# Designs tried in a protein design chat: VHH binders against Fructose-bisphosphate aldolase 1 (cfxA). Part 11

Target 1, 359 residues: Fructose-bisphosphate aldolase 1 (cfxA), of Cereibacter sphaeroides (Rhodobacter sphaeroides) (p27995)
Amino acid sequence: MALITLRQLLDHAAERLQGYGVPAFNINNMEQGLAILAAARACDAPVIASRGARSYAGDIMLRHIVEALAEMYPQIPICLHQDHGNNEATCLSAIRHGFTSVMMDGSLQADMKTVASYDYNVDITRRVTDAAHWVGASVEGELGVLGSLEKGEAEAEDGSGAEGKLDHSQMLTDPDQAVEFVQATRVDALAIAMGTSHGAYKFSRKPDGEILAMRVIEEIHARLPATHLVMHGSSSVAARLQDLINAHGADMPQTYGVPVEEIERGIRHGVRKVNIDTDCRMALTGQFRKVAMESPKEFDARKFMIPAMKEMEALVRDRFERFGTAGNASKITVIPMDDMAKRYASGALDPAVATAKAA

## First folded at step 1 (VHH)

Design w7 (framework vhh_7w1s_2)
Fold by ESMFold2-Fast, scan of step 1:
Structure w7 (fold): chain B 359 residues (1-359), chain A 117 residues (1-117)
Amino acid sequence: as target 1 above (359 residues)
Amino acid sequence: QLQLVESGGGLVQAGGSMRLSCAASGFIFSEYMGWHRQAPGKQRELVAKITSGGTAYDDSVKGRFTISRDNTKNTVYLQMNSLKVEDTAVYYCAKRTYYSGLEYDYWGQGTQVTVSS
């Protein structure tokens, strides 16, 4: 089965009778890929396999891992996505090496730390989008800067993300700018800043109400009904996983992520792609640590990795079910990138902008 | 005040056609409307939806049912062709506030459709 583009996958998610979200899981090694695809097969779920910003497993390596997984799991559509591309060269390299989707993160300069101007973001994202669409690849853009509304700061993960104190307005996407941005760049998906942050330390205390700026999600989606919204930093940092890792040699302070119920609400309001990395890292590492501590005579790496993969698989299955992704893989017929390129060229995939409603 | 009123239901023979109408009052017509049905002894299910981005249908009704809207008349329609005995249900019109949302906020009272062999 060919790899699926992000645009086709998220169009399917939005157009289905019961609209659903698709989780994007980082793949950093073979074990994570095996856990994700075992879960996808069990749930009949399509999936986005993401390369993080700190791509220690490079474009070529991840392309081969995902192609092997596609061969092993031929009924599961897999989107191979480059997360947080810092410039044209990074995005085009990913496409050249077989990625079906890229994120051009023009909200930050090429250093992936310095906040960029709106004009810089439009220019670089437009350039990448034009080039990607010529060959049928999808593009995700970002407007606004990821950060925690509670903390007023952004946190870096995988070498991406603004660090330091940010203005509250810099942590929320302006809906008027979002409309202009999508019209100018023609991106397939838009990551919007809605109060989420990267990493495990999102909140110092349990949230006592809605923490995502649902108004921002609702307004942008209402005005851009054909553009797929993306949530970054969507790990929940469950108490069970914190307990698992801390009981076995880690020292993580108690913290709170984005409740899965809030992610489900976002999906009801237009979110189609949900980025999850930290939860999977915690599940894998926590189980690895557990075997190492409880079985000090064990030296076979497989005896550490097999339980870790099962822990991660259980987490991934839960997210496929809760996001409504489950049951949809068998309903998708993958369109090759060459045919997606023809669709882009025809104007069939151009952004739609809803006109203002009467006062 | 906000009310959705279904009409056009009734008895029809298998293979026949029927058109359901849903008239909205007390609000401006929504971009996000759907038709649900509930058969005896089964849970209520969504069979067709219409949004600003297009239409979608349950696999059981694809090619047979068509959802459409007339914004001037504040009405949404469900055209049902090639009806089967299995299509027998109470049909509900519902408004959803957000695109691709999973929950419908407002519901009509329902209209009975009975398909006889």
Scores: ipSAE 0.006, ipTM 0.367, lowest interface PAE 9.7, mean pLDDT 81

Design w8 (framework vhh_7w1s_2)
Fold by ESMFold2-Fast, scan of step 1:
Structure w8 (fold): chain B 359 residues (1-359), chain A 121 residues (1-121)
Amino acid sequence: as target 1 above (359 residues)
Amino acid sequence: QLQLVESGGGLVQAGGSMRLSCAASGFTFSSYMGWHRQAPGKQRELVAKISSGRTAYDDSVKGRFTISRDNTKNTVYLQMNSLKVEDTAVYYCAADTSPYLEWGQSEYDYWGQGTQVTVSS
């Protein structure tokens, strides 16, 4: 199959009677790509291959890795997505390099550290969305800033993200503002700030449903039924992965991520894209460490990489099943970018707004 | 780490019964265990699986085959009744020790050597 746009993929996810979510996995190397696509094939699952802000492999390398994967796994629709674009140039460069989807993160200034004004976010996101839609690419925006309500601070990964203390209101997306933002920018998807943060060190205690502002997602979905909601920072930091790492020479502090049950609740209420990075990094690192400690004479990198890919593949398969992504790849016929551009131009993909809650 | 040692198999007449055993070292209660088979010229297929007391079977063997686990002996069994000529295959015991896998997954991390089952007419 050709690469799929984010909008087409998430529209398919939302059109099912139950609705399903699609995980977006960061890909930094060939091994991660192989693990993800092996899992996608096993589950008959479409997938979002995500790239962080020019931090490791870069746009060109990732495009070629994903093209190779698309050739090897032609039955699997793959969305190639640029995460956390800091300005127009970054987003348009990704599209020029063959990406089918970009995120314009206007919640932060171009330095990706300083919180931006609402007006800045609207202006820059609208500009990127207009340009992307002209060529058929999809756009994800963000309103609010990732952070933990318990900590009152945000963390950065890959050299981007808010750092420092945030107001409570800056950590949660306002539903009224979300409606205005989507009408003004016409984004295909909206990242929701609901109290989750980046990285492995998310919570000091095991979270229950009340620690996350799930009601914010529920209200925004009800008022923007055609806009796909995105959860950032959605690694669960499973005890298995912490134990795997710490049993083999690391000293990672005990911490808790976002429970998969909370992500499933979000999917029920309109979340369609779920960003996962930390869990995949932990799966690889844990197995690298295990081989190094248990087999001190081993020098063949493949003997480290093969168990790492198996660990990551098992994790990815679990997420495809639990998010309802499994079984859907074979049901999708990819629409080319030129045809998506025509659909955007016709107004067929414009945002929808509910003026009042249903009785 | 899991090791699988299969036993049983052989020649049996149609309508007969046979019990396969798979001795394993170490289990977690989250381990997925399965029996697969491969007939000559066919692809390997999952016929039965078990995890935490739950079982599932391929339609071709439902009502005839029973998978069970004896945790005291770390052994998984496949009881095969009312055998048909088309059940002739090499049978493989397989295990996945990953706690992430859900029902519906058919790939496994560890495999036995296989045991031949031949059903004569």
Scores: ipSAE 0.000, ipTM 0.142, lowest interface PAE 14.1, mean pLDDT 80

Design w9 (framework vhh_7w1s_2)
Fold by ESMFold2-Fast, scan of step 1:
Structure w9 (fold): chain B 359 residues (1-359), chain A 122 residues (1-122)
Amino acid sequence: as target 1 above (359 residues)
Amino acid sequence: QLQLVESGGGLVQAGGSMRLSCAASGFTFSYAMGWHRQAPGKQRELVAKISGGSTAYDDSVKGRFTISRDNTKNTVYLQMNSLKVEDTAVYYCAASPSELFEKYLRGDYDYWGQGTQVTVSS
């Protein structure tokens, strides 16, 4: 089975009677890949394998890990995705090295810290989208700056992300601007600011009710029916995993992420890609620390990695089931990138703009 | 309160066409609406839905049924073509309420019409 493009995968997710979301899991090593694909096979779930912008694994290494996984698990469609590309060179390098999907994050300048102008974002995202579509690769763009609605502050993810205090208007994507952006850039997927935040420290207190701006999700989805919405910073930061880490010698502050129920609501209202990184890192770290504390004479790295993979596999299975991804891998026939390139060239995959009365 | 009223059911011969209408009344913007059906002795199944600008269909009706919405009239339609005897069922319109009625938007169908009978004869 060939690697799948993001556009084909998310089109399938959106077109099913029960529309589903697809988690995008960061892969930094072989063990994470094995855990993710074991879960995918068990659930009959397609998956997005993601490289973070500052992942130490490198694009070449991740390409080969994912190619090996695709050979081992030929029944599972895998999308190989470069997350948070900071410029054209990073995005094109990923495509050259076999990635089927890239994110051009033009909401920040190439330093991945300084907030970019709208015009900068449009220009750089359009350039990357044109080049990617010529070879059949999909493109995710980003509009709006991620931050905490509770604090009005921005947080970094995987070493990238805006820094500083944001006002409320900067924390939610403007639907009119989203329509204009997608028409100008022709991106396949759009990450929007809807009240989520990067990293492990999302909220100082347990969320009380609606924490995502569902109205923003709903309006943008309705007006851009062919463009798939993406949630960044979607780890739940489960109390169980924090307790696992802290019971074994860590000092992670008590905090709260995005409840899985809120992510499920987002999926029902048009979200198709859900980025998860922190939860997986916590699952691995918790088990590494547990083995180290409970078995101080253990020196075999496999004795650390096997329980870590089991913990991560359980988490990944849960997300496939709760997002509705489970049961769909066997229903997908992968379209190769060169055929996707023909579809882009024909205009068949161009953005669609609808009004509230156009349904 | 949101109320759903279906119309357009009846008797039709196999190979024929029929259009069902579902009129919604009450203060709401509904994000998701769908058509379910229940044949005698079987459980209720979702056959078509419309959510935002997107539509989806059960494999048994894909290519034959079309769901559409007129937001001006607050009405959802199910156009049924190439009807089969197996399509005989009571058809129900269902809607998910907006945040205007609830603290959260729901993806589940909380409001249901009374149902309209569709009978396809050979």
Scores: ipSAE 0.000, ipTM 0.197, lowest interface PAE 19.9, mean pLDDT 79

## First folded at step 4 (VHH)

Design p1 (framework vhh_7w1s_2)
Fold by ESMFold2-Fast, scan of step 4:
Structure p1 (fold): chain B 359 residues (1-359), chain A 117 residues (1-117)
Amino acid sequence: as target 1 above (359 residues)
Amino acid sequence: QLQLVESGGGLVQAGGSMRLSCAASGSTFDYAMGWHRQAPGKQRELVAKISYGSTAYDDSVKGRFTISRDNTKNTVYLQMNSLKVEDTAVYYCARELSYDWDTFDYWGQGTQVTVSS
């Protein structure tokens, strides 16, 4: 078993001569897990496995899928991460079920729709972080509301997300507030609002630049050099996947995601965790549709699942290579959660604050 | 190691047909494949691509060119019909290394196609 905490994994990513990013993929079923780990083995890449199956089948099912994958691929460090926790109970339940990392999303109220106050976010995130760190689990927080720069609309991710229209100021994280938030909460990682949204409908027009507020990323990283920045909603919604889906009986509107080059730039400026879900769902669905249309007499689910796994594996391998994750799994020695708990208790993992000189 | 070798180019009269072949050695075609062309003094342009169940064509060749592949032979073909003088170019076979198009391409050496009036 090679389950790793988010903090250890992202510290390793940041400490390389050139920092690398680690993709966080939602696992909703066994086939996604198999595709991800086959790609990780081929690339010698560590990986973050996120709550997809948890929201679909429950924490227990996802834990056992990931434990089976860890047994099958013992050379690959896997972080088991619970995404978008709405309160203390949800986050602590995930830790109780064996998750090594949780996200407390205090940017929204417990309904996961209503934008929360800054004070609410600090209070609830600090409480979760204290409790998680006592047992060695890592915590990701969120500051700012995720949404599209084009239309100002927010989208739900795996059943959570702000609803309604947002203005430009609501879609960007304030760097001064980010520094204060991290000092107050002591989170290991921070999801920041930089103009991205969740799901497939990010932009209706082809991006011509200025999709992500790179200055926000650069400034926050410069001021919080030991805190790992997280990009949510980082699917590219590649033309390849839209073509695959639409060629086989679908009518998905033309849309654009985050160019991989923009994600690569974010990684150069301090992004260490990159959440990808929509692209993986499109890869599976596209191949399911292809088999159904081209082989109308096929009834064996495995004949649908095997091409779907291959499509997803190719996508996952590309992201490991482009994010610089490839080649790093063999360089990591996993620290058990009990030892991470001791490191947190010693203050060795406390946030660092620096004066930005390069901005 | 992957190597792409184009063949089938040459001289043809306007209105004629020609078939280009691209043979791959060293790995299986499990990524998208495309045909690009470059006329003298012009930028290299993508004219046809094939990925899974989808084929796509530049408007200038749509209805005249057909891209296909034979995975058993590790070969991609470009069937060119109703050739025009404007189709004269060096044709390149390319494999996408990236999951996204036009990023990290492997390129063949190219094959010349000359269409005379």
Scores: ipSAE 0.006, ipTM 0.272, lowest interface PAE 10.2, mean pLDDT 81

Design p11 (framework vhh_7b2m_4)
Fold by ESMFold2-Fast, scan of step 4:
Structure p11 (fold): chain B 359 residues (1-359), chain A 119 residues (1-119)
Amino acid sequence: as target 1 above (359 residues)
Amino acid sequence: EVQLVESGGGLVQAGGSLRLSCAASGSIFSDYAVGWYRQAPGKQRVVVASITYGGSTKYSNSVKGRFTISRDNAKNTVYLQMNSLKPEDTAVYYCAAELSYDWDEYDYWGQGTQVTVSS
């Protein structure tokens, strides 16, 4: 079976000339997993399968869904990732249940709402990273708080995220602090705040140009060449999907997400993991509503789920192609976690800090 | 669309130096990663060095420590400084620019420039 660690996968992504990005898709049920892996097979793409903080599936259920998918699609490396772990217990539970990667989100307290101190974030992330690395699992940390630059407000998705208004210092990650954080914690990947937010309500108007802080991405990447950067809240909230939902009895406000072109630029500047959840949920919901409205006598859930999976598969294929993930699954040989543990113990995977300024 | 033109090749004695230039068209050149490849007579084309839009560099083991890749985005140009040249460095050198992320597929290739190193 093809369960890969996040560190191995993103190291491979970074080894290419430009580097490529790998989407991390939240999986809540069998149908989402089938759609994602069908797309991955068609594109020869590795993938990160994520459990969100408030996923109703639970870590045990998701582990077994992903294990079944790995058996069905043995040619596709799949990273099983716990997104937004709120404390050591959550992260270690995921690892115990077979996850190959965890996120320790120490930017928020264990309630996943209250902004944490820098020292709290360093301490808790370091503890999780030490434990995870002993068994070969990868760790993603977060520095900064997700929010919308336009609205100045934090938004929660999947039941996590800061609530209330963000000041400017909370909207963008400080590169000096990022270097210090990675040296202290030894995380494999770092989620940075660069002007994105979670959820369907990102921007009140269509972006007229670059809305992401590309200079922040570029500087952090240049100074931390062995640590992989992560974009959270990377759904585009396409007008087409909003229109599909609203044409069939919903009332979703007009909202704009992160343009795919901006995500592509982030990948060129050092982003390797791209978190997508909202777009997939919109694709499914749009088709559920369409079947319900157009076929009011339909009661077979499969008649709702089949067109939903088709809509989601098309979205996932597009992201694999646009992020450069396509064509890479066949080029990866999965390293088991026990061998990754030996690599961590040897110091081969330690963070690197460069004094070179981003060009 | 990017057009690449290589220059700076020529004949040099072993131990000598050459600087290759790759001049590119266009206002968005800074968004491209650029690689240098070489093809020796009767051999397959192989990667020599690459540089990302942000200036991060990678080198093949055969040239590491001897060759230096750099870029000047204001001039839309990428350079390959080749020091301590050896006869086995004799090849046609190609510049390739990548907007895509597929390692084996480049968006644009130059015409190539001949480098000959005499013993």
Scores: ipSAE 0.000, ipTM 0.140, lowest interface PAE 19.6, mean pLDDT 80

Design p12 (framework vhh_7b2m_4)
Fold by ESMFold2-Fast, scan of step 4:
Structure p12 (fold): chain B 359 residues (1-359), chain A 119 residues (1-119)
Amino acid sequence: as target 1 above (359 residues)
Amino acid sequence: EVQLVESGGGLVQAGGSLRLSCAASGFTFSDYAVGWYRQAPGKQRVVVASISYSGSTKYSNSVKGRFTISRDNAKNTVYLQMNSLKPEDTAVYYCAKESTYGWEPFDYWGQGTQVTVSS
């Protein structure tokens, strides 16, 4: 079965009665891929497989892992997505290597640390979007720097992300600017800053109210009904996973991520892609540590990896169910990239701008 | 759909024993921690005991040494053996499933079973 583009997948998600969200899971090794696709098959869920750390897995390795998974699970639509492309060369290289979707992250300069100007972001994202659309690949852009609204700071993950303290205006995406950006770039999906940050240390205390700037999500979705909103840094950092890790010799401080209930609210208000990485890393690491501590004579890596895959599969199944992704894989017929290219060329996939909020 | 059904409550004299059972369905029981909570009339709900998916147990100070939590994964059931009961143990006892990855620590609760200890 052919890999699905992000645009086709998220258009399908938006067409359902209440809409549903699709989790994007980073894949860094074979075991993560096996756990994700086992969960996808069990839930009849489509999935977005995101590039993990380039220095660890690499574009070529992830392509081959996902190709193998597509052969093993031919009924599951899989979107192969290059996360956080830092320039045109990186994005086009991913497409050349068989990726059906790329993110051009023009909110940061090519060093992926220095905050970029709005004009830089528009120019580079437009160039990548034009080129990607010529071959039928989808493009996600980013506007607003990801950071914790509580802390006023940004956290880097997987070598990408702003460092240092940010202005409040840099932590939340401006809806007027979002409309202008999407009209100028024609991106299929937009990552918006809504109070989330990457990594395991998102909040220092238990959240006491609205974690996400829901009004920002609602306004941008209402004004850009054909552009799919993306949440980055959407791991929940569940107390159970922290307890699993700490019970087996680690010392992770108590922290809180984005509650899954707030992610569900975002999905009801227009979020369609939800990026999850940290929770999966914690699930694997927790089980590795548990086997190491409880079975000191064990040396077979498989005896570490099998419980880890089960832990991750359970997490992934929960996300498919709670995001409404479950039950939808069998309802999707994949459109090849060449045909998506024709749809882009016809104007059928152009951004739409609404003048009034839907109510 | 997830269900937790408590049983085994009732009336006992101080110093007596009761065994509570919680029958679970609708989820992979062996993958989750389960706990027992209690709520006395006009008081807040408090933790009594919990057992992890791996079998590790925790007890509140008020019941440690008197109560024993256990699980039978083959029967999808968690138990609370209550010995040396005191009038202060009188409460509605609730079984709770560990939240998979949600906002609350426990995402599903049973309807509760009444335990009354007479002096």
Scores: ipSAE 0.000, ipTM 0.171, lowest interface PAE 15.7, mean pLDDT 82

Design p13 (framework vhh_7b2m_4)
Fold by ESMFold2-Fast, scan of step 4:
Structure p13 (fold): chain B 359 residues (1-359), chain A 120 residues (1-120)
Amino acid sequence: as target 1 above (359 residues)
Amino acid sequence: EVQLVESGGGLVQAGGSLRLSCAASGRTFSEYAVGWYRQAPGKQRVVVASISYGGSTKYSNSVKGRFTISRDNAKNTVYLQMNSLKPEDTAVYYCAAGSPYDWDSEYDYWGQGTQVTVSS
């Protein structure tokens, strides 16, 4: 069984030549878990299995799915991560249920809709981080408002995200504020707002490959070399998957996500965790619809789900390869949470702040 | 939607070379797996080479070592370099793009085909 903490996993990712990224995939059902771990085995890749903000499966179900997967795939380090915790109780409950990593999203109030003050974010994130580190669990924090502004955006549909219009200044994380936040909270990983728009996100427009603010990523990474940067909203919403879905009886509006090439550039500039949910749901649904439309006499759900799992497995393999995650599972020896707790207590995992940029 | 146009076919003598091109319009090739299929007269259509959206390549045993598939995503084009051509390589060659269940499974978009004829 190889449940790994987020901190250990992302430290390994950062310590490789130029670093690699690790995808975090939401798991909502058994089939997604099976597809992800089949891909991880094929690629020799560690993986982050994520409970979304309004996880369909819930903490208990996901913990047991992931434990089963860990038994089936003992060679693969799996990080069990609770995404977008809205308060201390949610985060600590996840840890009690066996999660090795939690996200405290203090950028929003407990309703996960209303923008919070910076001081609120610092206070609540620090409290969760202190408690999590006492028991060896890792903590991801968030600065900037990373939620989508469009009601139909796929990753905001997981139940987290700001509602309304955001100014340009609200859509990018301030590097000075990031340094202060990490010093104050001691988080292991930081989700930053790195997509730039002149007024609002626009998913109905095709990106030109210059969506990510690389300078912001690079500056924060250089100033916080021991804190791992996280991309939220990182589904590509691939044209091929939209076409697959629409060719088989759906009417999904054309939308655009973050090109995989831009995610690869982000990884080279310091991104270590990449959250992907929508792409996996589309892969599953596209093949399910194809079987239903082309085989109208089929009633065996397994005949729908097996091609769906293969489509998702192919997508997941591609992301492990392109993010540089592939080939690394066999290089990792999992450190138990009790030992991670001792490392946190010793100061070995404390944030580092650089006074000059890396170059 | 995606439209695929093959080019580069023609008549060539045994031992010669041809480079086929598959140009896409509408969407980028980086989001698709692309396969090259061929169909000889009176035979079933068979896959000869594929390239994944991640760049991984696969080849049928009949063309390994002779054919090379590659992609240029900036030009929305996939190539099939065919070397050491044999008369049995004579067929209509089709470019296919999509999200297949497996590399030799069905694709969603197909070109019109380009004829390759290898003389003895």
Scores: ipSAE 0.000, ipTM 0.247, lowest interface PAE 15.7, mean pLDDT 82

Design p14 (framework vhh_7b2m_4)
Fold by ESMFold2-Fast, scan of step 4:
Structure p14 (fold): chain B 359 residues (1-359), chain A 120 residues (1-120)
Amino acid sequence: as target 1 above (359 residues)
Amino acid sequence: EVQLVESGGGLVQAGGSLRLSCAASGFTFDDYAVGWYRQAPGKQRVVVASISYEGSTKYSNSVKGRFTISRDNAKNTVYLQMNSLKPEDTAVYYCARDESYGWDSGFDYWGQGTQVTVSS
């Protein structure tokens, strides 16, 4: 079955006047894959299946799961993506094992904790992009302080109450730097800092007003019309999922993520890839807890996993609908990586820089 | 323990109506598809109607337009409203839980059955 590259998929998403967004869902096991593809089939939606940087399922395992899903759901274009690659070896290993897209996260050093210099980010991302493009794979880069802040918080033992360490401007990608970075690296997609954070504990209170920097999104999009913008840390941490978990013996603190309405606004302003992981983990965990509490004699793991897949499928279906991904799978004819390699070699997929700025 | 208990069967004249009930216990009812099967003497058990965890319904060709399946999640109960009954509807009716959520993968728990007899 033919997997789709990220570049082809996001080019299709951007070709409409309004454009649409494509969610990138982390897949660590068979059950998550089954839930995602059942939803994709129901919605006629293409999908990005993502492997997280530190996931316990290796790139070989995920590739085989996704190939099996592609055989089961042959009408659904699936992009197999390595998220947050920490160095050339990680990115190239993913490509060698059949991934059609990689993220080179040069905002951090290879330890994924230490802040990298801009020059380090440019150099490593450019090397990975050149190599990936030789074989037709797409590359997502990252620019901004958000990733460094997220990794710092995740590694620190104090995971709560770190509100207000950076002002708003320090959490936003500089549009001039973004243009320079994309010209230097030639990445297909760029993850930008736009006012979000990662993980389950994004906000201690419900967000008041506009939380995403739409002007920054619009300006970068207008100046880099051929480079697709990526939103990281885009789980909503829905009250329903928190309630599901806490109603069944857990003690997860009340938190707020990025409202789906704000993600929809980002998509209208140029965001094309939306990374979602935490919401899916919450959906699974909530149903595991519910089965355990309501059926204390149940020991069959399938009886825990089946309701979990149902909960996750409903979440995934909602995101396909709300991001405008739904209805588009049947409109895509997958271009094989060998042909994408020829397009890259011809210069047809090179970054475009526009002098106009969207206000 | 997972249990499905059917009720509402009985003897009825051709053209009459019966409502079967299936009371479920021992599992999270809302998360499972549930169906009705029937087995006439000397014949294989066949599907009559099913209702998904989402409320979507499916009917066999022999009962479509005459039978209606519904569920009451607050009462952990599924119903089969049988109208315009015919002698060929005579069978033991079984309630069954789908072994997977909304997939047509088979049924893993069955009730004991309830007899429905329609006078010739």
Scores: ipSAE 0.000, ipTM 0.123, lowest interface PAE 17.8, mean pLDDT 80

